VH-VL binders against UPF0659 protein YMR090W. Designs and how they scored, part 17

Target 1, 227 residues: UPF0659 protein YMR090W, of Saccharomyces cerevisiae (q04304)
Amino acid sequence: MSPMKVAVVGASGKVGRLLINQLKANDSFSTPLAIVRTQDQVNYFKNEVGVDASLTDIENASVSEITDAIKAYDAVVFSAGAGGKGMERIFTVDLDGCIKVVEACEKAGIKRFVVVSALKAEDRDFWYNIKGLREYYIAKRSADREVRNSNLDYTILQPGSLELNKGTGLLQPLDKLEEKASVNYSINREDVASFIVESLLHPNATVKKTISLVNGNEPMEKFIQSL
Short names: E, the ipSAE of ESMFold2; O, the ipSAE of OpenDDE; V2, 0.75 times the mean of E and O plus 0.25 times the DockQ between their complexes.

## First folded at step 14 (VH-VL; framework fv_flanvotumab)

Design i3 (from h2 with heavy chain T106D; at its last look DockQ between E and O 0.45; V2 from the best seeds 0.00; counts 0 for: pae E 7.5 > 2)
Fold by OpenDDE, look of step 14:
Structure i3 (fold): chain C 227 residues (1-227), chain A 123 residues (1-123), chain B 108 residues (1-108)
Amino acid sequence: as target 1 above (227 residues)
Amino acid sequence: QVQLVQSGSELKKPGASVKISCKASGYTFTSYAMNWVRQAPGQGLESMGWINTNTGNPTYAQGFTGRFVFSMDTSVSTAYLQISSLKAEDTAIYYCARDEGYYFDDSGPFDYWGQGTLVTVSS
Amino acid sequence: EIVLTQSPATLSLSPGERATLSCRASQSVDSYLAWYQQKPGQAPRLLIYDASDRATGIPARFSGSGSGTDFTLTISSLEPEDFAVYYCQQRSNWPPYTFGQGTKLEIK
């Protein structure tokens, strides 16, 4: 099989950058495309990381512009977000940014779509009264719904609180997720990136799935088999 | 308005312990990571690490493991730094500073700082 | 560990002059670079984040530029209150999120 061509929206994020490096290092994939917002980011990926980059600000770009950027690729990963920097960007990036990318995938005929969402986004009782996160979760829940209503071969990843520690390669089994205290619903960003790669490599296990991602004691390989 | 108010200056002997508090107000405490920064007299800023105020998970920078403990009490929106087995070289101003980078993928700067707490370790 | 090296160590200028401060990273930090100002007896204050974004309330005379390994803080026309120590900080990959050693901007 020919290597998969992957475009990464939000490549400049911490998860995105880790993902780009992992994709680049894996022979199952062609050189990935970094979709970024600024020329400096383009320069960074091209000159320092050694991957192609597209100056496509999904916050302001049209569906047509996004389509043109991704049409040559086999799969799209959406890992962009407001990053806690304002209510406006929650709507323009987390919500509408994701929706536009979904529409662009459909327009381009790209089926494989992996999106990084949030833990228990569909569970209002979980997040509705969490001050400071309500708007974020409203956006994520709505974006996830749009993804599920699309014709894409999607995977919705719903990670816990993101941590900046080295990847462990270990996840919490889904059937045992509730056995963890809520304060332990966290995952290292590197593990998120790793699982995105696994999702792309294992479509039979991950297509049209919503998967909660929290660090635990189960190897990712076994985790994937349990899906 | 966002405020971080730290506890007062401390004078300790070598071998003792100290616990510094950082009380947050004007924002949702659990939505922003709390960082700790050390500044020895006449020296620059040194990142010690941070605590995830949502999960309570601490992350320590190199050189700040063992004797340094980050903790928090969400009921009073307060982060704590405990230093045990104090040494003379621990004499410094310690700052707490928030950022939003721990929950979201994007990493934020330290946009608000406490006023600092002077810890003096002397025989 | 990513090391940030600031230059010059000390910069002596007069009010009204242009100040250019440099921060160099031992490896690429993308745009995850912030600048802080610290006056004597005070906590640091955020000036610039993401290499070029100005923090809320920061005067327009402050600007940041750069990506990768080379970054610059520019003060277009110095005001008396701008004389302080300036630190750069990287938050690129893993802890620690290191600071530069600082540049002291003093009045000539």
Scores: ipSAE 0.158, ipTM 0.706, lowest interface PAE 2.8, mean pLDDT 92
Fold by ESMFold2, look of step 14:
Structure i3 (fold): chain C 227 residues (1-227), chain A 123 residues (1-123), chain B 108 residues (1-108)
Amino acid sequence: as target 1 above (227 residues)
Amino acid sequence: QVQLVQSGSELKKPGASVKISCKASGYTFTSYAMNWVRQAPGQGLESMGWINTNTGNPTYAQGFTGRFVFSMDTSVSTAYLQISSLKAEDTAIYYCARDEGYYFDDSGPFDYWGQGTLVTVSS
Amino acid sequence: EIVLTQSPATLSLSPGERATLSCRASQSVDSYLAWYQQKPGQAPRLLIYDASDRATGIPARFSGSGSGTDFTLTISSLEPEDFAVYYCQQRSNWPPYTFGQGTKLEIK
């Protein structure tokens, strides 16, 4: 089977950069496309990482422009976010940016879509009174709903708090997720990137799923088998 | 405007304890990790670790376990560094610094710093 | 642990000159490298993040470049206020997240 061609929206983020490197290093994938918003980011991915890059600012791009950027690809990963660069961008990137990419996938006939969302986005009681996160979660929950209502072969990943430590490859089983409530709901960014790769490689287990990602004690391969 | 205001300088004897505060304002305290950085006199910057301000969970760099405790009070947007069993080598300026947050993948390095708290440990 | 080695230790230059400061990592940190300026008696100030992105309010004369293990901070034309100590910092996935030992940029 031909290697999968993946376009990564938000490739310049910390998860996105790890994902691009992991996709490039995996023979199951063709060289990925880094979709980025600045020329410096394009230059970085082309010259330093050695992958193709598209200057497509999803905040300001039309659905047609996004469609043109991704149309040659088999799968799209959405890992873009506001990144602390303004509250308004939660709505224009995390929410509407995601919606526009979903619409672009539908127009281009691309079925496979993976999105990085947020842990417990459907559980308003969990996040509604967390100071400073209400708007973020409203956007993520709304984006997730649009993804579920699409005709795409989607996977919605809902990581906990993203940590900067080296990945462990170990996840908390979904049926034991609440054991982490008294400790923390966290996951290393490297493990999120690795799980995106595994999700793409295991569509039978991950298509049409919403998957909570928290570090725990279960190897990632066993975790996937239980989905 | 984002501000981190630390408690004042401390003069301590070896074996004592100190608790440094870092009060945040102008942003959502729980959306950004709080880091602690040590700078001994005439020396460079040394990362001590951070506290996840959403969960309260600390992470310590090697060499900062046991005597160093990060904590917080979200009701007053304040992070704390407590140092017990003070040694002369703990004499330093201690900075708090904001990480650009656990919930945003584009989190950068330390964009806002407290003014520093000098802790002097002498006989 | 990732060790960041800055060079030179001291750089003596005059206003108007170009300054080039180097930071080398003991292993790849991808592009997760920042540069800070610290003046005597002051807290550090973020200049550059993600190797090449200027922080808000930082003058255009400051630029960063590099990836992997070799990084450079360039000040195209030194102003009197630029004479300070400069630190690089990595925040890759490999703890601890470390600083370089600093480069002192002093007036000649």
Scores: ipSAE 0.013, ipTM 0.550, lowest interface PAE 7.5, mean pLDDT 88
ESMFold2 (binder alone), look of step 14: mean pLDDT 90; pTM 0.926

Design i4 (from h2 with heavy chain N57K; at its last look DockQ between E and O 0.43; V2 from the best seeds 0.00; counts 0 for: pae E 6.6 > 2)
Fold by ESMFold2, look of step 14:
Structure i4 (fold): chain C 227 residues (1-227), chain A 123 residues (1-123), chain B 108 residues (1-108)
Amino acid sequence: as target 1 above (227 residues)
Amino acid sequence: QVQLVQSGSELKKPGASVKISCKASGYTFTSYAMNWVRQAPGQGLESMGWINTNTGKPTYAQGFTGRFVFSMDTSVSTAYLQISSLKAEDTAIYYCARDEGYYFDTSGPFDYWGQGTLVTVSS
Amino acid sequence: EIVLTQSPATLSLSPGERATLSCRASQSVDSYLAWYQQKPGQAPRLLIYDASDRATGIPARFSGSGSGTDFTLTISSLEPEDFAVYYCQQRSNWPPYTFGQGTKLEIK
């Protein structure tokens, strides 16, 4: 079986950069494509990281332009976001950017799609009154619904609070965490990237799933077996 | 607009305690970790650690695991640094700085800083 | 654990000149390197993060490059307001998130 060719939208983000490095280092994958929005980012990924890069600004790109960028690939990962850089970009990147990439995948005949969403996006009571996050969660929830309505072999990953600490490789089910007297919804960014890789390698367990990602005590491999 | 406003300078004797406040505005306090950075006179920047503002869990850099306590009050969007048993070597400017957002993977580290609080510990 | 060594300790240059500041890590930090500017009596200001990304509102004359252990901050044409102390910071490892010792960029 040929190594899987993966295109990463949002490759310049912290999760995206970790993911690119992990895909490059794994023999199950061909050299990944970093889809980025500036020439400096293209130069970084080509010259410093040693992977292919496409200058495709998903906020401003048409579906046809995105289709052309990804059409030679087997799977697409969407890890792009506004990054707190303006309310408008929540709609144009987190929501419509995701929708355009879904449409581009459908147009290109690419079935495998993984999106990085947000923990408990369907639970309005959880996020609705968190100032500054309401619009973000509305966008993520709406994007998740569009992904579910697509014809793609999708996986929706809903990580908790992203932390910069060294990844542990250990997860837990959300409902088990919520049974505890004290609940911490955190996950290290490195573990999110690792789980994207594992999701791509285990489609039978992860296709058509929405998966909550929080750190815990269960090895990632065992966690994915229970899906 | 994001702002971090720290409490004023403190003059203390050895053995006393100090509690520095850092009041945040213009963003959701619980969405970004709060860091503390020390700068001794004529010296560079030294990370002290951070507090997870979503959970209240502090993390301390090596050398700051005893007399230094991070805390917060989310009802007033304020982080605190308490230093007990003050020593002359604690004389420094202490900064709070907002870390990367928990939900914003592309935000930069320490993108907003407080103005600094000078703590002077002398005889 | 990770030590960042900045060089030179002091750079003396004139407005209009190109400044090149180096930061070397004792082990790889991948691309998780930031640059800060600090003027006298002021808090530090984020310039560059993730080795090469400019922070909001930072002029294009500031650029960062490098990966692994060797990193560079370049100011293509110095303005009078650029004379300050510059610090690099790594964030690839568990605490401490280490700063370099600083490079003072001073007017010749």
Scores: ipSAE 0.077, ipTM 0.648, lowest interface PAE 6.6, mean pLDDT 89
Fold by OpenDDE, look of step 14:
Structure i4 (fold): chain C 227 residues (1-227), chain A 123 residues (1-123), chain B 108 residues (1-108)
Amino acid sequence: as target 1 above (227 residues)
Amino acid sequence: QVQLVQSGSELKKPGASVKISCKASGYTFTSYAMNWVRQAPGQGLESMGWINTNTGKPTYAQGFTGRFVFSMDTSVSTAYLQISSLKAEDTAIYYCARDEGYYFDTSGPFDYWGQGTLVTVSS
Amino acid sequence: EIVLTQSPATLSLSPGERATLSCRASQSVDSYLAWYQQKPGQAPRLLIYDASDRATGIPARFSGSGSGTDFTLTISSLEPEDFAVYYCQQRSNWPPYTFGQGTKLEIK
């Protein structure tokens, strides 16, 4: 099989950057495309990381412009976000940014779509009273719904709190997720990136799935098999 | 609105201990990391590390291990910095600063700061 | 450890002038760079994050640019309240997260 061509929206994020490196290092994939917002970021990816980059600000770009950027690729990963900074960007990036990318995928005939969402986005009781996260979760929940209503072969990843530790390769089984205390709903960013790669490599197990991602004691390989 | 209110100034002798508090309000304390920054008189900012307010795990920067302890009490939305075996060179203003939420994939700027706590160590 | 070097150490300008502050990293920090402003007797205030994004409430005259190792904070037209010390901070993949030594922007 020919290597898969992947475009990464939000490549400049920490998860995105880790993902780009992992995709680049994996022979199952072609050199990935970094979709970024600024020319400086384009220069960084091209000159320092050694991957192609597209100046496509999804916050301001039209669906057509996004389509043109991704049409040559086999799969799209959406890992962009406002970072909780500003209500406007929550709407234009976390919500509408994702929706526009979904529409662009459909327009381009790209079926495979992996999106990084948030843990228990569908569970209002979980997040509704978290001050500082309500608007973010509203956006994520709504974006996830749009993804599910699309005609894409999607995977919605819903990670816990993101940590800056080395990847462990170990996840919490889904059937045992509730056995963990809420304070333990965390995952290393590197493991999120790793699982995105696994999702792309294992479509039979991950297509049209919503998957909670929390570090645990189960190897990712076994985790994937249990899906 | 988000506010971080720190405890008052401290005057200590060498060898003593001090515990600074940082009380958070206006947001869910356990959803955002709390950072500590030191600033010696007339000097720049030094990142000391942070505490994960969700898991309670502290992370210390180089030079701030051993005598420095980050802790928290979630029941009162308060982070603490304890410095033991105080030295004259510990004389500084100490700031707590909120990081971005754990669920955000960001660069983690310090968007809100406490007013600072002056710790003076003198014989 | 990633070292951030700011330049110049001191910048003397007049109100209305353009200020350009530099921050150089010893190794690439991608776009994981923030700028802070600190006035005497006050806590630092976030100005820019992710190299180029303005924090809430920050005037448009402040702008950030750069990626990798070279970053710039620009104040297009200085106001009297802009004279302060400015720090850059990197929050790359792994700790420790470090600050630059600061640039003092003083009135000429």
Scores: ipSAE 0.491, ipTM 0.823, lowest interface PAE 1.0, mean pLDDT 94
ESMFold2 (binder alone), look of step 14: mean pLDDT 90; pTM 0.926

## First folded at step 15 (VH-VL; framework fv_flanvotumab)

Design j1 (from h2 with heavy chain Y103W; at its last look DockQ between E and O 0.32; V2 from the best seeds 0.00; counts 0 for: pae E 6.7 > 2)
Fold by OpenDDE, look of step 15:
Structure j1 (fold): chain C 227 residues (1-227), chain A 123 residues (1-123), chain B 108 residues (1-108)
Amino acid sequence: as target 1 above (227 residues)
Amino acid sequence: QVQLVQSGSELKKPGASVKISCKASGYTFTSYAMNWVRQAPGQGLESMGWINTNTGNPTYAQGFTGRFVFSMDTSVSTAYLQISSLKAEDTAIYYCARDEGYWFDTSGPFDYWGQGTLVTVSS
Amino acid sequence: EIVLTQSPATLSLSPGERATLSCRASQSVDSYLAWYQQKPGQAPRLLIYDASDRATGIPARFSGSGSGTDFTLTISSLEPEDFAVYYCQQRSNWPPYTFGQGTKLEIK
């Protein structure tokens, strides 16, 4: 089989950067496309990382523009987010940005779509009273709903709090997720990136699923088999 | 509104210990990391490390291990910096600063700062 | 450890002039660079993050650019209140999140 061509929205994020490197290093994939917001970022990915990059600001780009950027690719990963960039960007990036990318995938005929969401996004009791995160989670929950209502072969990844430690390759089994204290719902960003790769490599196990990602003691291979 | 309020200035002798507090308000304390920054008189900013307010796990920058301890009390939304065996070179303003380090996949800048705490170490 | 070098050490300008401050990293920090302003007797204030995004409440005259190792903070037209020390900071990797040594922007 020919290597899978993957476009990464939010490539400039920490998870995105890790993902780009992992995809580049994996023979199952062609050189990935970094979809970024600025020309400087384009230059960085082309000149420093050695991957293709597209200047496509999903916050401001039309569905048509996004479609043109991704139409040559087999799969799209959405790992973009507003972060602390303001309330407006939660709506234009986390919510509408994701929706536009979904629409672009549908328009382009791209079926495989992996999105990085947030842990327990559907559980209002979990996040509703967390100051600073309510709007974020509202957006993520809504975006996830739009993804589920699409015709895409989607995977919704819902990671815990993101850490910068080296990847462990170990995850918490989903049936035992509640056994961990909420304060321990964390995952290394590198492990998130790794699982994105695994999701792409294992569509039978991950398509049309919402998967909570938290570090634990179970190897990813075993974790995937349990899905 | 988000506020970080630090404890007042300290005057200590060499060998003594000091504990600086940083009380957070206006947001969920455990949802944002707390960083510590040192600034010696007339010098630049120096990152000391940070504490994960969710787990309580401290991370120390090089040069700030041993005598420096980050801690917190979630019940009062307060982060602490303790410096033991104080030296003259510890004389500086110490800042606490918040970031969004573990919730968002962003750079997480220090968006809010305490007013700083001057620690003077002199014999 | 990533070292950030700012230049110039001191910049003397007049109100209304354009200020250009440089921050160079010893290795690539992608776009994970922030700029801070510090006035005497005050805590630093966030100006720019992710190399080019303005923090809330920061005037449009402040702008950031760059990626990788070379970054620039530009003040299009200096106001009297802009004379201060400016620091860049990288957050590309795990701590330490190192700062540059600072550029002092003083009134000519």
Scores: ipSAE 0.378, ipTM 0.787, lowest interface PAE 1.5, mean pLDDT 93
Fold by ESMFold2, look of step 15:
Structure j1 (fold): chain C 227 residues (1-227), chain A 123 residues (1-123), chain B 108 residues (1-108)
Amino acid sequence: as target 1 above (227 residues)
Amino acid sequence: QVQLVQSGSELKKPGASVKISCKASGYTFTSYAMNWVRQAPGQGLESMGWINTNTGNPTYAQGFTGRFVFSMDTSVSTAYLQISSLKAEDTAIYYCARDEGYWFDTSGPFDYWGQGTLVTVSS
Amino acid sequence: EIVLTQSPATLSLSPGERATLSCRASQSVDSYLAWYQQKPGQAPRLLIYDASDRATGIPARFSGSGSGTDFTLTISSLEPEDFAVYYCQQRSNWPPYTFGQGTKLEIK
């Protein structure tokens, strides 16, 4: 079977960079597309990483521009976010950036879509009174709802607090999530990237799922089999 | 306008304690982790660790797990560093520094720094 | 622990010259490297993050490059205000974050 062609929106982010490297190293995938917002980032991905890159600033790009960038690909991963760089980008990137990519996928006929969202986005009681987070979670929850209302073969990943430690490949089982104290809801970014790869490779288990990702003690392969 | 304002210099004797404050303004204090950095006289920068300003959970770098305590008061947007049982080698400038990323999605660089607090421990 | 080694320890140059500062990590830090400038009596100032991205308000004469273990800060044409100490910092998958020992850029 032909290797899957994946476009990564937010490839220059910490999860995105790990994902691009993992996709490049995996024979099930063709060379991925890094969708990035600056020419320096294009140069980095083409010359240092050795993958395709598109200068498409998702915050400012039209749906048509995004459609043109992704139309040759089989799947799209959305891992872009504001990254602490201002509240306005929460809306223009995390929310509307995601919505525009969903619309672009629909226009291009691309069905497979994976988005990196946020843990417990549906639980307003969890985040509503947390100063400084409320707006972020409103955007993530709203983006997730747009994804769910689309015709895409989506997977919504909801990681806990993102860390840069080496990935363990071990997840907290979904039915045991509440056994862990909420202050310990964290996951290494490398494990998020690995789970995106596994999600793409296991569509029967992950399509139309919303999946909480927290590090734990269960091997990722077993975790996926239990979905 | 993001600003971190630290408490003033301290002159202490060995065995005493000190509590340094870092008052944040111009942003939502609980959204960004607060880091502490030490710089001994004539030396480079040494990361001490950080506090998760949403939960209050501190994380200490290696070598800072004993006499150093990070705390905070979210009602006044202030982080604190307390050093107990002061030793001469604790003489340094102590900086607070904001993590650029959200506490649940840290980006790594320290984009805003306090002016530093000189602690001098003299026997 | 990841050790960052900066070279040279001291770099003596004149205004208008090009400065090249090196930071070498004991193991790969991918692109998670930042550069800071510190003048006497002042706090460090973020210049570059993620190896090559300029922080807000940093002039274009400052550029960063590298990945893995070898990183470079370049100042294309030195201005009088650029004479300071420069530190690299990593925050990679391999905790804890650490700083290099610094490179002093001094006027010749």
Scores: ipSAE 0.068, ipTM 0.616, lowest interface PAE 6.7, mean pLDDT 88
ESMFold2 (binder alone), look of step 15: mean pLDDT 90; pTM 0.926

